# VHH binders against NADH dehydrogenase [ubiquinone] 1 alpha subcomplex subunit 10, mitochondrial (ND-42): the designs that were tried, part 16

Target 1, 347 residues: NADH dehydrogenase [ubiquinone] 1 alpha subcomplex subunit 10, mitochondrial (ND-42), of Drosophila melanogaster (Fruit fly) (p91929)
Amino acid sequence: TKKYSVFNAIFDKTSKRFDENSKVICVEGPIAAGKSKFAKELAEELDMEYYPAVDLDLIYINSYGYDMRKLDPQLPPSCRSYDVRNFCLDPSHDLAAQFQIRMYMLRYSQYIDALQHVLSTGQGVVLERSPYSDFVFMEAMFRQGYLSRGARSVYNELRQNTIGELLKPHLVIYLDLPVDAVKKQIKARNVDYEVQSKVFSDAYLSDLEQLYKQQYLKDISTHAELLIYDWTAGGETEVVVEDIERIDFNQFEADIHNKKMLDWRFPLEAEWCEARIKYCHEKPDLMNYFNVPRFDVPELVRSADDGKVWRDVWFNAPGMKYRPGYNADMGDEGLLTKTKIGINQGI

## First folded at step 5 (VHH; framework vhh_7mjh_2)

Design s36
Fold by ESMFold2-Fast, scan of step 5:
Structure s36 (fold): chain B 347 residues (1-347), chain A 124 residues (1-124)
Amino acid sequence: as target 1 above (347 residues)
Amino acid sequence: EVQLVESGGGLVQPGGSLRLSCAASGFTVSSNYMSWVRQAPGKGLEWIGRIYSGGSTYYNPSLKSLVTISRDNSKNTLYLQMNSLRAEDTATYYCARDYTVRFYDSGWTYFDSWGQGTTVTVSS
């Protein structure tokens, strides 16, 4: 543990930004449980920043709104887009392994942004799922034969190398919906690829529920407060808010052996400052853990020829040739700056 | 024509140090990501680390305390410094041109040019 000077601690007091609402709340539950509506309403009621469920649009829709999936005809099969729609319709595809790793990476990236928000502003956050629960999807996919042993090994290694770098949530809210109710809600939502899905079988949905309840909720509740609601018929957000207001997040102050909130017990101002710096300024270092190559899992290895085609097609796509703000093909004029001197595009 | 030639391998005692070199021709190492990869006898390929075009480095977490990657742009040469060598570090070491794409494509790396390799044997 590196200590800062007394003067540094006095002038940069991260802890002064915190109040009773400086909390990380994760909303968890099965597909079609109504998590998005509930999480958004909860964030509004508590004056917290809302983080919606991640999806591959975060990768495939560029900063100009161009859908990179339109490039698929120009790409070799190994480089084509594969999102939740593709997974639902063709879960045995080799790209399912990359899809699951990308989902973990996106949840990890979003969670760092949420930690940055709390530590920089003191405002709490509400997230739909987190990197901590992502493994339930990986394990369910493996049980159904959608991931190889090698792909599972890579996922577990990436998770082991990254999960310990984060601060666990203060509160997990689990919206409980039994398998039959999940299937009914999937039909009610009537999303074409969901109702036609090869994935949403009784076995898969049962495996997800078991992994959530027997592994994730059991594990996370050693550190986070846990609220579980029967959400079969939905519920009132105001009731949940009242339950949250009854939680004493500082109960551990009376019992030093209590592990609740352990990640958020910073005894020194320097430790709060280090956490803020880590998630605000060192995010690229944390994300580099996802760039560790494995050569022993064929479905996660891209050939040099395929990779070159991918790179050339993707970074010559609309809005991708230059950094955001510098793409003339998208209507950008750019600024007369040092950054633009190397590119011989007129103003 | 792109060519990579590794050198500097040999027999070294446990706890010893060794520096490997990789001379590049046909392209500029400072304009590319470059990686070191090893293969122990009877084992698969294991990635050691990368130097980015900007000069920063990133290492396999299992090897971070043992290795340093550097380059000499004037000689167009990549280096791998290894310290505190153990018997398990016995392997053929390769340098490769590394096309790790942006972080949001982070599930993928590919290498399009490999050297011939240089063998390191750690034995008393």
Scores: ipSAE 0.462, ipTM 0.766, lowest interface PAE 2.9, mean pLDDT 85

Design s37
Fold by ESMFold2-Fast, scan of step 5:
Structure s37 (fold): chain B 347 residues (1-347), chain A 124 residues (1-124)
Amino acid sequence: as target 1 above (347 residues)
Amino acid sequence: EVQLVESGGGLVQPGGSLRLSCAASGFTVSSNYMSWVRQAPGKGLEWIGRIYSGGSTYYNPSLKSLVTISRDNSKNTLYLQMNSLRAEDTATYYCARDYTVRFEYSGWTYFDSWGQGTTVTVSS
């Protein structure tokens, strides 16, 4: 009896929280298209949780706001920071391979959090890009000679091992800007490393557009609804909201060969509960697929000596010796105050 | 002095089983991540799997059904159990101290303190 009560608590009816707005929406498009402004406004209008574009600040800015990039002078070259700024200015660097793998990993991690949110609360989500579209950047980098065949192989292996574990989005919105408009918007944003970038050539931007339109959008549209907008002059978010409200996400019920929403078609309540458990409790297992070492790709191998220096510098940095809340060097008194309070209470 | 000594290799017939040992001295295996790595003749290194300090394991997906990693903390020794051995499993097997860290999921690989290796030959 008690055991059955525990099962009922674990296998709660997840679908009771779902409504027409329990959707995963991904906003896609070239750099400088205005995706952040649009995605944030869309999420607000639809009462959905907004997930901004990932960047390496998620790795380099620690829980106390300390920027780990400040440690670079203490590190060997193989262990130094490399982010989007470095990529724009020096794309042929060996660290570009790790950068791209980290970008995929961060998008993958964020997407799991988004799935957890939808399955646990019933509230929809709006994300800027996703792990499903990340490969367009990897392939564009490879075409420009910024990634070796070995690095591309590692990326494809990691993607193949992980992408099938996720639930595809319900809707993809593509904000279309031609290459010339992208270049104009990069100049308008006037970010130093973007304007000076060696990466944002006509060839690279054309490759990205081709990969998006001829591979990603074509492939994802078999399972997700797709809306494409000319965003050269921007647009009104409310018009897109109206277009979304006209979409029949249950159109597949009339056509047995229609694969749209396939990942979200669970006939049994237990299947929804299993998906929720997977993304809420098994995330560490999913992320372990990124910890498969490859010794045959030199730019992804760190020497033991370099690794020891990196470990000693990074784990002795401000806020890094102990878990968040336990670092006295950052003003945390959790460990010390707990000890003092315990002693005084015993007296 | 940190030292790792592998043992248990030898000749085994296809379909057979073998257990390799890795005896550690100068440090405690239960306080570290430990990995098994192999190298077939004329080939590069291939990672087999890892045991975390807490005792959980994670394997190379291509090898998961064929291998089991365990340890005996009282003997400060790591083990690799291999079943259903094939000719392509012929390799030198190494035990290594593993510095893979949770927040760095990016594919960076570095291990220090490797053993000398033990050779497994699968043939009739």
Scores: ipSAE 0.402, ipTM 0.737, lowest interface PAE 3.7, mean pLDDT 85

Design s38
Fold by ESMFold2-Fast, scan of step 5:
Order: sequence, then C-alpha cells, then structure tokens
Structure s38 (fold): chain B 347 residues (1-347), chain A 123 residues (1-123)
Amino acid sequence: as target 1 above (347 residues)
Amino acid sequence: EVQLVESGGGLVQPGGSLRLSCAASGFTVSSNYMSWVRQAPGKGLEWIGRIYSGGSTYYNPSLKSLVTISRDNSKNTLYLQMNSLRAEDTATYYCARDYTVRFEYGWTYFDSWGQGTTVTVSS
C-alpha cells in the first residue's frame, strides 16, 4: 500500500486545472477586419489570455528594446531586414520568401506558448490567427508571383514537418469582410505602407478570401467548432460570447464518429502530462524542425561569407553579446555581481 | 587556419555500410553545429543531417533510418555512419560547419566546407 501511495504522489493531475473556459480560440479573417479589437475584448469577457497578431518586431526588437534593423548598413543585401512594411512596398523582393517562412515560424512559436499556458494554468487563450491558417497568405503570395515554386515547396516541407505536432483549436471565429469592405477599412486605418501597398489588389484579397473559405474553414471545421460573422459594420462582442456559451464542446460523446475535439480527447492523465511537458519543456526540439536546409532555392540560401558577416554583426550588437541579464553595455549587472556574494554571509 | 578534411569514401557493394570521418582543425567541433551534405553526380546538394553543440542530432526525414551522425570530442572528428547503401547513395559527401545560432530567425547558413569524399555504390 505504501508503494501505491508513492506512485499516486508522482502523478500530476493536469486535468484538474481544466474547466469550461480551458479552450483555445482562434480569431480569423481578412486584413483590416477589426480582429485585434474583437479578440482583445473577447479575451477580457471570457477571462482568457490574449495573444496579439505576430509581427517581425518579435525577431528585430531584442530583449533590451534595441532595433536590429539599424544594423542593415553593416550587412550584405541578403541579410538585411525585411518586414511587413517592406513586403507591402516591395513584394517581389527575394526576401519575401524568408518573410513568409518567418511569419509561419512566429505563429507556430506563439501557438506553442498558448498551448503551454492552457496546459499549465487551465486558463483559456484567444489568438489572432494561427499556424493552421498561415498557408492562405503563402498561397496568395504564390498566385501573385511573389514566391517561386521552390520557395513554396520549402514552405510546404516545413509545414508538413511541424503542423502535426500541435493540438488544433477548440473554436475558430471568422470575421467576414468582402473585398470592397477590406479596401475601405485599409484606407480608413490610414497606415502609410498599407495605403501605398502594391500587394492589396482585388486579385490578392479575393485569393485570400477564397483560400480562407474554400480550404482553411472547411478543413479546420472537421476538428474545431466554427462561428462565422458578417463583420462589415463590426459587431458586439457580448453577442459572440453568448453564442460561444451555447456551444456543446462535448457533442462527440453522443456521436463517436464526430471528429470534433479529437486532439483534446486524452483518456489518461499521463497523456495530459506528456502534452504539457512537450509544449513546456520541448519547445526547442519542436522549433528545430524548421532547420531543414534546401540548396535548390537561391533566395533562401545564404553564402558562407554573408552568413559569417551576419553572425559577427548581429551577435556583437547592443544586448546580443551575452544572454539577457548579462550585457553590461545595456546596463546589466553581469555574472560577477550575481556570484560575488555567498549565500551564507551571516549579515 | 580553419580546415575540414573528409575521409572514408570509396567503392561499396549495395546493401553495404560505410563510416565517413571529418577531421577538423583550427576550431572545436563540440562548440559548433556540424552538418553532412551530399551531391550526387549531375544533381544538386542534399542535406543529410546535423549534430548540435549539445550532442543531439536531427536528420533529413527521407534519410533518418539510414544514417547516424556522431562525434569524438577527444579527436575533434565528426562521423557519418551509413547502412543499407543503395546505388542512389552514390555521391560526394561533405562535412560543413553550421552557423545556426537561433532557429527563430528562419534561416541557417554553412561555413567552412571540406573538399569532400566520394562514395560509389555499385556492384
């Protein structure tokens, strides 16, 4: 009996942290649909953690607030910064392929953090877009000639290697805006590079809508619940909350052939613990799946000389020479100050 | 002077095994990510796999059941063990220093390539 008491003490009951609100919700829709305002309000109403849309500031702004884009004059052209502003103004640039792969990688990384939050705390999450929908942007870029067949092939290989490692969302909310309304909202937002954009044509925006509705929403709805709203004039978050509260996320219990929530049907406590460990402690292993080089796509290959210059410039930049907390040039008290005082000084 | 010298290539029968070596000088292999890459006659480069500074490995999914990458820190040498060799594995094999520092940046690059060692799988 004592032996069984020890075994019971070893098992963490992760499932005890879950309640009705331990859900992954993804807010989807075209550019300028008002997703950020809605997702933030939804997270507040449901007491869930909000994850804003990713951008390349997550790569280019270091932990000390230094903007790594300032290094561009010291870098060869292949290693210079390229973000959403650059994409809007110059979508045919060779760095557009790297930009799209980085956007997928950032959404993937954020999604792991969201899964970690749910599995560790039991608090639900609301995300703006997800790695599952990212391919609609890649395909639209390809249709407009902004990505080569080789770049598309690399993207698809990276996605194939990574997407199966995640748990699909419980709920997808799609905010629907027709192309004419999207163009009107882009103008109303009056962001300089968006208004001047070469990308936001009728063809590109129409391709995005088609890919969302005819591929993504169809595919994801086999596993996730789906709510679609006409968001042309916006809407009331409270109405959406009421619709969510009416969803039966356990309908699969009445119909075993129903594939909804399949990723979340863990019968054993050990399986919940394994999932928690995967997303909490094995994130570096998951992210390593993105390091599959392809030499047949020139715009995604760096020369050894260019890569060496990039490494030397980037890791000698302000805040980059040592780990966060150890960079004296940024005002950190280094390793010596942390190890100088013994714990048993007696004063 | 940084140098990588591959060895161990040659003629092998189909179904056979070979171990390739990559001797490094001017730097320490255990402090770097190291990759193996091959090029078949008339074809492009194909990445085989890497070993991280910490000792873990990651392989091209199409090759993972056929190859093992290892190192000997005392000899400053990288190895590629290949089993169940086929005619399609005929190629020049290169080791390369891999400057992957952060995977979240979405790209990697290779520095310092060896001269290569040729493996021919033929009866």
Scores: ipSAE 0.015, ipTM 0.480, lowest interface PAE 6.9, mean pLDDT 84

Design s39
Fold by ESMFold2-Fast, scan of step 5:
Structure s39 (fold): chain B 347 residues (1-347), chain A 124 residues (1-124)
Amino acid sequence: as target 1 above (347 residues)
Amino acid sequence: EVQLVESGGGLVQPGGSLRLSCAASGFTVSSNYMSWVRQAPGKGLEWIGRIYSGGSTYYNPSLKSLVTISRDNSKNTLYLQMNSLRAEDTATYYCARDYTRFEYDSGWTYFDSWGQGTTVTVSS
């Protein structure tokens, strides 16, 4: 662990970058609720950095825009791509467990970037969902039989080992849309795999709403402020901004048992700077907590032979043989020689 | 050719300590993630812990107070120090080159190369 000195506290004051808008805001709600439009507008209005909903394009689209899913014909079945389209059309597939763990990992990675942004710049952030709410999707999948007990156990252990390393949001905004309205919006969006989805049943959508309202919102509201809106017909972002401006984020000062903003109560500059260093410089260490081997859940284990084929195919794909900026096949220039520092490997 | 050879196993009394070693050839341990894994008779594989290429370690939470993983880069050798051994620690212990990654290979566990194993028996 990196110790923080008194000298750094005096000359590197993280807290001086903070103002009333140095907040972490998470926009939550069911699928098709209009979260993306709202979150983007909210971020623009509050002059905050917008973090769109994560998806597996963050894994499958490389730095040059090449879609790694095109490699599937060259890969053994255990190594083929499986994304939200595949999940919607075939949720009982063995790769659904990998998919859900990947979604949690991506939300976790993005959330660290958001914390880094706030602590480094003082600018607030608006995120579409967070690692804190991700478990509602995992539990809904489990209730429908899409995840084994072993996969659920792995997810819960990964979450418990990682979630405590983060700072909870200051504010959660929940856009409420009842199941029937969700179904109407899915049809209105007219995305082929969503309309034909085997996942978006009344049971699944009802379970998701119950998990959101009875577990996530109840639990997160002990630490974060909570705003809930009926978003069936959409709404005005300006009204939400006015509601946010009325929130007293220091209400906890009146009640010693109040846990709101607990993660953000740093009395010493050294503690603010330690948090900044954690999310700015120690992100690789935090992400390594996900690299925990599990041999007791077959659908999450890959054979060494399959893994070697995957590594060979993936790291010889367009733009993948060398690190971004070093791939001549993608038009990168100025390479005098190719070295091991430019080689992109599965390690 | 990549090869891993574990040694240092044997009979130990309950409460005792033991240090296992894993000698690597054909590759450099400091450039790889390296893990220790054990298998008790008639049971599945249980992951013990890992040393990252940078030298930091992460342990199975159920075992972290009982084990320490280290390496000697000059000898290209991994070590597993075990303390306060119990009967349930009786197992064959393996070292392995570890390619589990959640950056590019999220949701998958695989190990490229395994040692032969060394047997630890905790018995009075």
Scores: ipSAE 0.369, ipTM 0.713, lowest interface PAE 3.6, mean pLDDT 86

Design s40
Fold by ESMFold2-Fast, scan of step 5:
Structure s40 (fold): chain B 347 residues (1-347), chain A 126 residues (1-126)
Amino acid sequence: as target 1 above (347 residues)
Amino acid sequence: EVQLVESGGGLVQPGGSLRLSCAASGFTVSSNYMSWVRQAPGKGLEWIGRIYSGGSTYYNPSLKSLVTISRDNSKNTLYLQMNSLRAEDTATYYCARDYTVRFEYDSSGWTYFDSWGQGTTVTVSS
């Protein structure tokens, strides 16, 4: 409630935790551009928390390290795992739609954690991609025929319902690599499913570059500072750090028409406190936006029979019977008065 | 043995309000997630919203300003309050037991419904 947030602001001044490094930095670029190495080095040099690229291991590897993909032989086809490897080798599969929605959701979840970190500690963050750029992959998949019109509609609805709840980054760094260099680096990395991929065609990679440059970078630069580097031969992180140190993140104070950093211009301490509470305590409510059923897109609907089999198999798997910390079969000692915590009580 | 019975449908004028009921037997509504779903003539199913076991609600964002879901645990009954009804809200309305699961690391979950009611028809016309 507003009364509750005002009371908390009196005793918890969020703004006092901030300094010049309390920034959200997103590293963007095409596949195989060297983003992971650069983002990690950048975070180390700026003393910021590093958030690596999300993947479906965040869904399939449970809190005890058990790989849920091992359950696939026990599951109906509609409930089996489908990750980046499967997408690269079989992009026309019905599960590609769920895969792309899950990728957006994982970037959204990670971004909330990053905002929570900045607002709670004052330490800046460096992320590999963000929910703001995720639509580039969705649109490229659609253009190649990997997503139906219905699946695209669901994605756009989920994005429209969620994207406005976040605070946009302060800085976007784009590592530019042309299509021919991307293909060369994919070959050099020699990851089996990437080299054999049906997805990484000239058309797909060109669509990604166009969507990044013509839509994402143009749109995000109205709020975020933007640095673009030719990363074909890589580069020195120290040079980028020097460029960042030259950025005046407060230049909006001198220009009335400047919309940069608008999401980070809270005039009242109560508003900073509300933002901190939102990302620290209301994350489950934000994530509920992804639980909107759509019955008009068959590839995103699960039958009751398939769902029941999935539920029985998944929640009887190692470490899944109770919430993390309460599973005796995994060595957890738990509480003396153990309560059976159902899967519906917020796994 | 599980049964859901919707009631309260009928003819209403545009701009009017209506409250639908869903009486449950064979299980406890407060121990389950419950959803409302509608189907307009000749169209597919459209999810309206759910009430969680703890009593909180979540609505289809396209319908949030139109609807409110509530329950009476003592009567084991679910309700759907609809306001500012339009001709396009003409549909058969169903309640369903909802087995949506949300993981801490996967909010997409696996949504499937068991035990649907027979439905109650709402017609918005002058």
Scores: ipSAE 0.323, ipTM 0.688, lowest interface PAE 4.3, mean pLDDT 85

Design s41
Fold by ESMFold2-Fast, scan of step 5:
Structure s41 (fold): chain B 347 residues (1-347), chain A 126 residues (1-126)
Amino acid sequence: as target 1 above (347 residues)
Amino acid sequence: EVQLVESGGGLVQPGGSLRLSCAASGFTVSSNYMSWVRQAPGKGLEWIGRIYSGGSTYYNPSLKSLVTISRDNSKNTLYLQMNSLRAEDTATYYCARDYTVRFESYSSGWTYFDSWGQGTTVTVSS
């Protein structure tokens, strides 16, 4: 396979697809800062692919649009759905640990898709948050007592085993909003579970700001370019675009001690080809890190009896018996094989 | 009746190799995910690795270069090959039927073991 990669690099050069806009941009900031509006506008102005903030709908809404959360009455309490709404209203629940690990996993999965897009097409990407900043939420949850030491240890192990497999962003844009302004914007957005949230205390929001500014931004800025804006009154996307156009992403060439863009300094075409193959074809292997059992931490373990009930209910749900396109209960016609093909079971 | 019986443990010198066996009855190993788990004296359970129903394997990253999991479908038996054994590999080793499942979007499902063997003890000492 290595000789095959060299052959492909010579006759199908990945690097020829890149231009000045083949960049990974991450938009970061506190809750309710206006990141979605800004990131979407930025992507449109730079002609980049937009990746919205992840949520658990990516897990709970199946390929046919069926909401798996409707199965909760058939499930044991330990197997019921737990999403951002549940977290806002009941953050001390045992399922909060699994929720936070799933959020990291979803950001990780989306980031791989973004890298695949850049390496396959040469088009840049704009993402709302990334796996690199996800630990800020984990640490804030831990400080508020929502996660045990065991759960935090498991999260840190999963992150340590996975984060090094990715390519860091070229640019991080932080939209700065102080705690009092965040609280005002949460009220202004008037989302029921956010307004009634037990999570959005002064302590939690202050911890998030401190973790973002003193850990994440400090750490990521050694490798990525960093732009910080006071977004208390919002801002003009056009101004940010002008600031981005002034950045010299190749300034590291003048200073060998500069670590910026280090992940993007492949000297050989074969190395670009390997990166493309990794994120295009080896995604399932990367995601296998999240299948490591956690039976030493009670809140991350489910009983065998509860799990069997969950399996029977979930895999017999609408659209879940067979792969997408083969489910007669959802109106699909034709089953190419008599062997059962489950979404998560396979043949 | 579902039953798992581990064998092959014993005393081994540091740097040595050992192959453990797990004989299954009452179900087919090739139709299930199967895991190896160990417990060192005075410590918690440590997952070693898994073999999927399709035959592919996935190992604990901390142990990947030291172990190999395989099976013989005709004998309905699971194996754990261990090389370059060290004193810290001293533990009771268990074979378990593994019901780890995934969600559509590559999310990890619940991980649980509903059938465990009796265990086989490996002692690594000079």
Scores: ipSAE 0.212, ipTM 0.639, lowest interface PAE 5.5, mean pLDDT 84

Design s42
Fold by ESMFold2-Fast, scan of step 5:
Structure s42 (fold): chain B 347 residues (1-347), chain A 126 residues (1-126)
Amino acid sequence: as target 1 above (347 residues)
Amino acid sequence: EVQLVESGGGLVQPGGSLRLSCAASGFTVSSNYMSWVRQAPGKGLEWIGRIYSGGSTYYNPSLKSLVTISRDNSKNTLYLQMNSLRAEDTATYYCARDYTVRFPEYDSGWTYFDSWGQGTTVTVSS
């Protein structure tokens, strides 16, 4: 990046791709608030790319559609799958700590992809939650006794290593539902593990709301624009679009004390080019910050024997031995083209 | 039988440099991920960094500017170069065969190492 900054700026049109819709918008709110429906509609209305809420299927469903959770009978307990269903039904399980770290990691990975999209295409993005708000779930879990002090320490270290590498969103939209309305909507959705959940108590949901409003929204609003809506009875996406159109994202240009959009203030085209390179080409380097071993947190330590079994089982599973599109056992026909022209994958 | 033997520790002055060695037998260092770990007196274990089988390295972000990990495949030996040593770097240093996953998509948040050395002690004081 340093060697060719001036040269890259001459030929890079990143800044010229930007318009009023080249924005990062995060939709936030409690569970069952209707965030998915709203965020998708908002993205459609604004012609932005929609990024749905992450889940552990991104880890457990491989590129061939094989569900890695089927391997659990072959794995020691420390290596078995644990997703949102397991968390709702058994939040005190040792694997809850790994689950929360994985949720942060997945939100972080998705956010990099969203930044890459904006910086490469100029098209805006709408995301359901972000790595910036993920800590409210970690803190609520800790307050309920689902995470040890050690696990919280590991999470905070991983967050400190990574959060500063991202560009904050331009706009956060918070869909507000009081605890009683959240509980009513959970019942209305009638998802079995949510209704039967040991997690969605008044205490947990109140802690989430407090952490959102007293920490996240206060902190993020110094740099991002903030819109808050009472979403108890839902709302009209068209009204929110009109409110967004009234926002002056360049107001900071007239006031040196205004910290809004600070991460997006690039006076030189070379700086935009460097940001594009970081999120388009250096994602593996950013993701490596998550592989920092800790020995002082038992629930995050795995025996060498368990780790060897996991590695052997997982990397010999359908879809894992070969690159996507090159596994003949899965019906792939990519073997000849890979050999002749070196293509890595087709899908 | 797998064995790891660390050496090269001793007394060094603040601001000094030191190179630690880890001689491996019973397996090939270049075919494995290898890590350096330290433990200060009365404190827990702290991971320093690793070298992958391909030769690339990755360090604990808090220590990245202070250390370099390398290996000599012909001697089946791992090295840790430490520069600008401070009093807080006083610890027993261990090398270990490392099975921790490189990318978090498959198995993040877990720590496990197969074989450990006996350790070599570094004391930084004037």
Scores: ipSAE 0.370, ipTM 0.717, lowest interface PAE 4.0, mean pLDDT 84

Design s43
Fold by ESMFold2-Fast, scan of step 5:
Structure s43 (fold): chain B 347 residues (1-347), chain A 126 residues (1-126)
Amino acid sequence: as target 1 above (347 residues)
Amino acid sequence: EVQLVESGGGLVQPGGSLRLSCAASGFTVSSNYMSWVRQAPGKGLEWIGRIYSGGSTYYNPSLKSLVTISRDNSKNTLYLQMNSLRAEDTATYYCARDYTVTLYYDSSGWTYFDSWGQGTTVTVSS
């Protein structure tokens, strides 16, 4: 794990850390395709940093391992947890809109961390999905009636205002499974809420595949290299590694109309330094674009009374009253000064 | 006790500029977050931006290049400067005392506005 340094940004050239494997790779595909196993193996073989699929454990599991979802009985309905389990079992719930926006935001935050890693260390990264493909889930939810027009409008506004700030991946690998194979794999995985899901209908899974293939893959392939594999019976990671080694990521040098790798074509060292600073130093500024009030979308608004209850419950939970290392209820010894865990209120 | 009074609205030509004022009484604007919100005829509320107690600002990304929020602590008054006005900017504009809370990674947030003004109407047409 390497971190940004102001000293290094001033005295070191970012481009000097890059080798042939200083790449951003995104692994995409339908639910239950085996993406996690493949992406982890690929990262290990290429000596790249692995970024697993985001989920709301990133919000609900605190720094001490306490599951904040246990607080739900103390919270008003508008403030209760709603994760992928809840979505699978009750997709028509008002909290589904907040869930999908949070998923986009978590993918966005993780992608910034991945860009920071590549630009600071020169080590490549492998991610399970990205903010670029997240919209396929939003659109599939909307088609099934799980999101209002207002919620979809808010999502599209947030995406439009944020997506252009990122650098597209170098390579997208799509693991292809037809709908019937996806349903078989869901049954084989035997995850209770997936098997009992109201979401994984033929219509939803077909919409998701259509959105991936007809919109996402077409759009991203103008700027990223694309590899597609029939993954119905799985496959060998070594074969994919060999295919990656055959890709000419500098093909654009022979064709001025080729837009592949456009985001990564920096003619000046100063531009590499600006990109490094943006993702290492300015992440809080980028994330502030997500703090927009939504008055005309009731399912995304909480009352003042509900917000007060949430604040009192959450910040008095195990491990939340003081900063990490200072919570005696979690076994910390602490020092003389204790500081409550804060939230970003834009002060 | 707590009152907000907006002023400065009126008819402006497309491409013009406008500065709205919001005079507060019964509390100190510099001790609170303050927001500007607008409502076009027949549409819902649209948040414009916020000024934090410390003086920093954050704008609706769709409006960031067109608006500036400021305050004068000695006059206990909030301002909204708008440039390059379009017909779509025709609305009633409100200032509000802002108690919005949000988590760092939670894009949903909580929006709570106590004490609204009566609003001031802006019409952009020729």
Scores: ipSAE 0.006, ipTM 0.356, lowest interface PAE 9.7, mean pLDDT 83

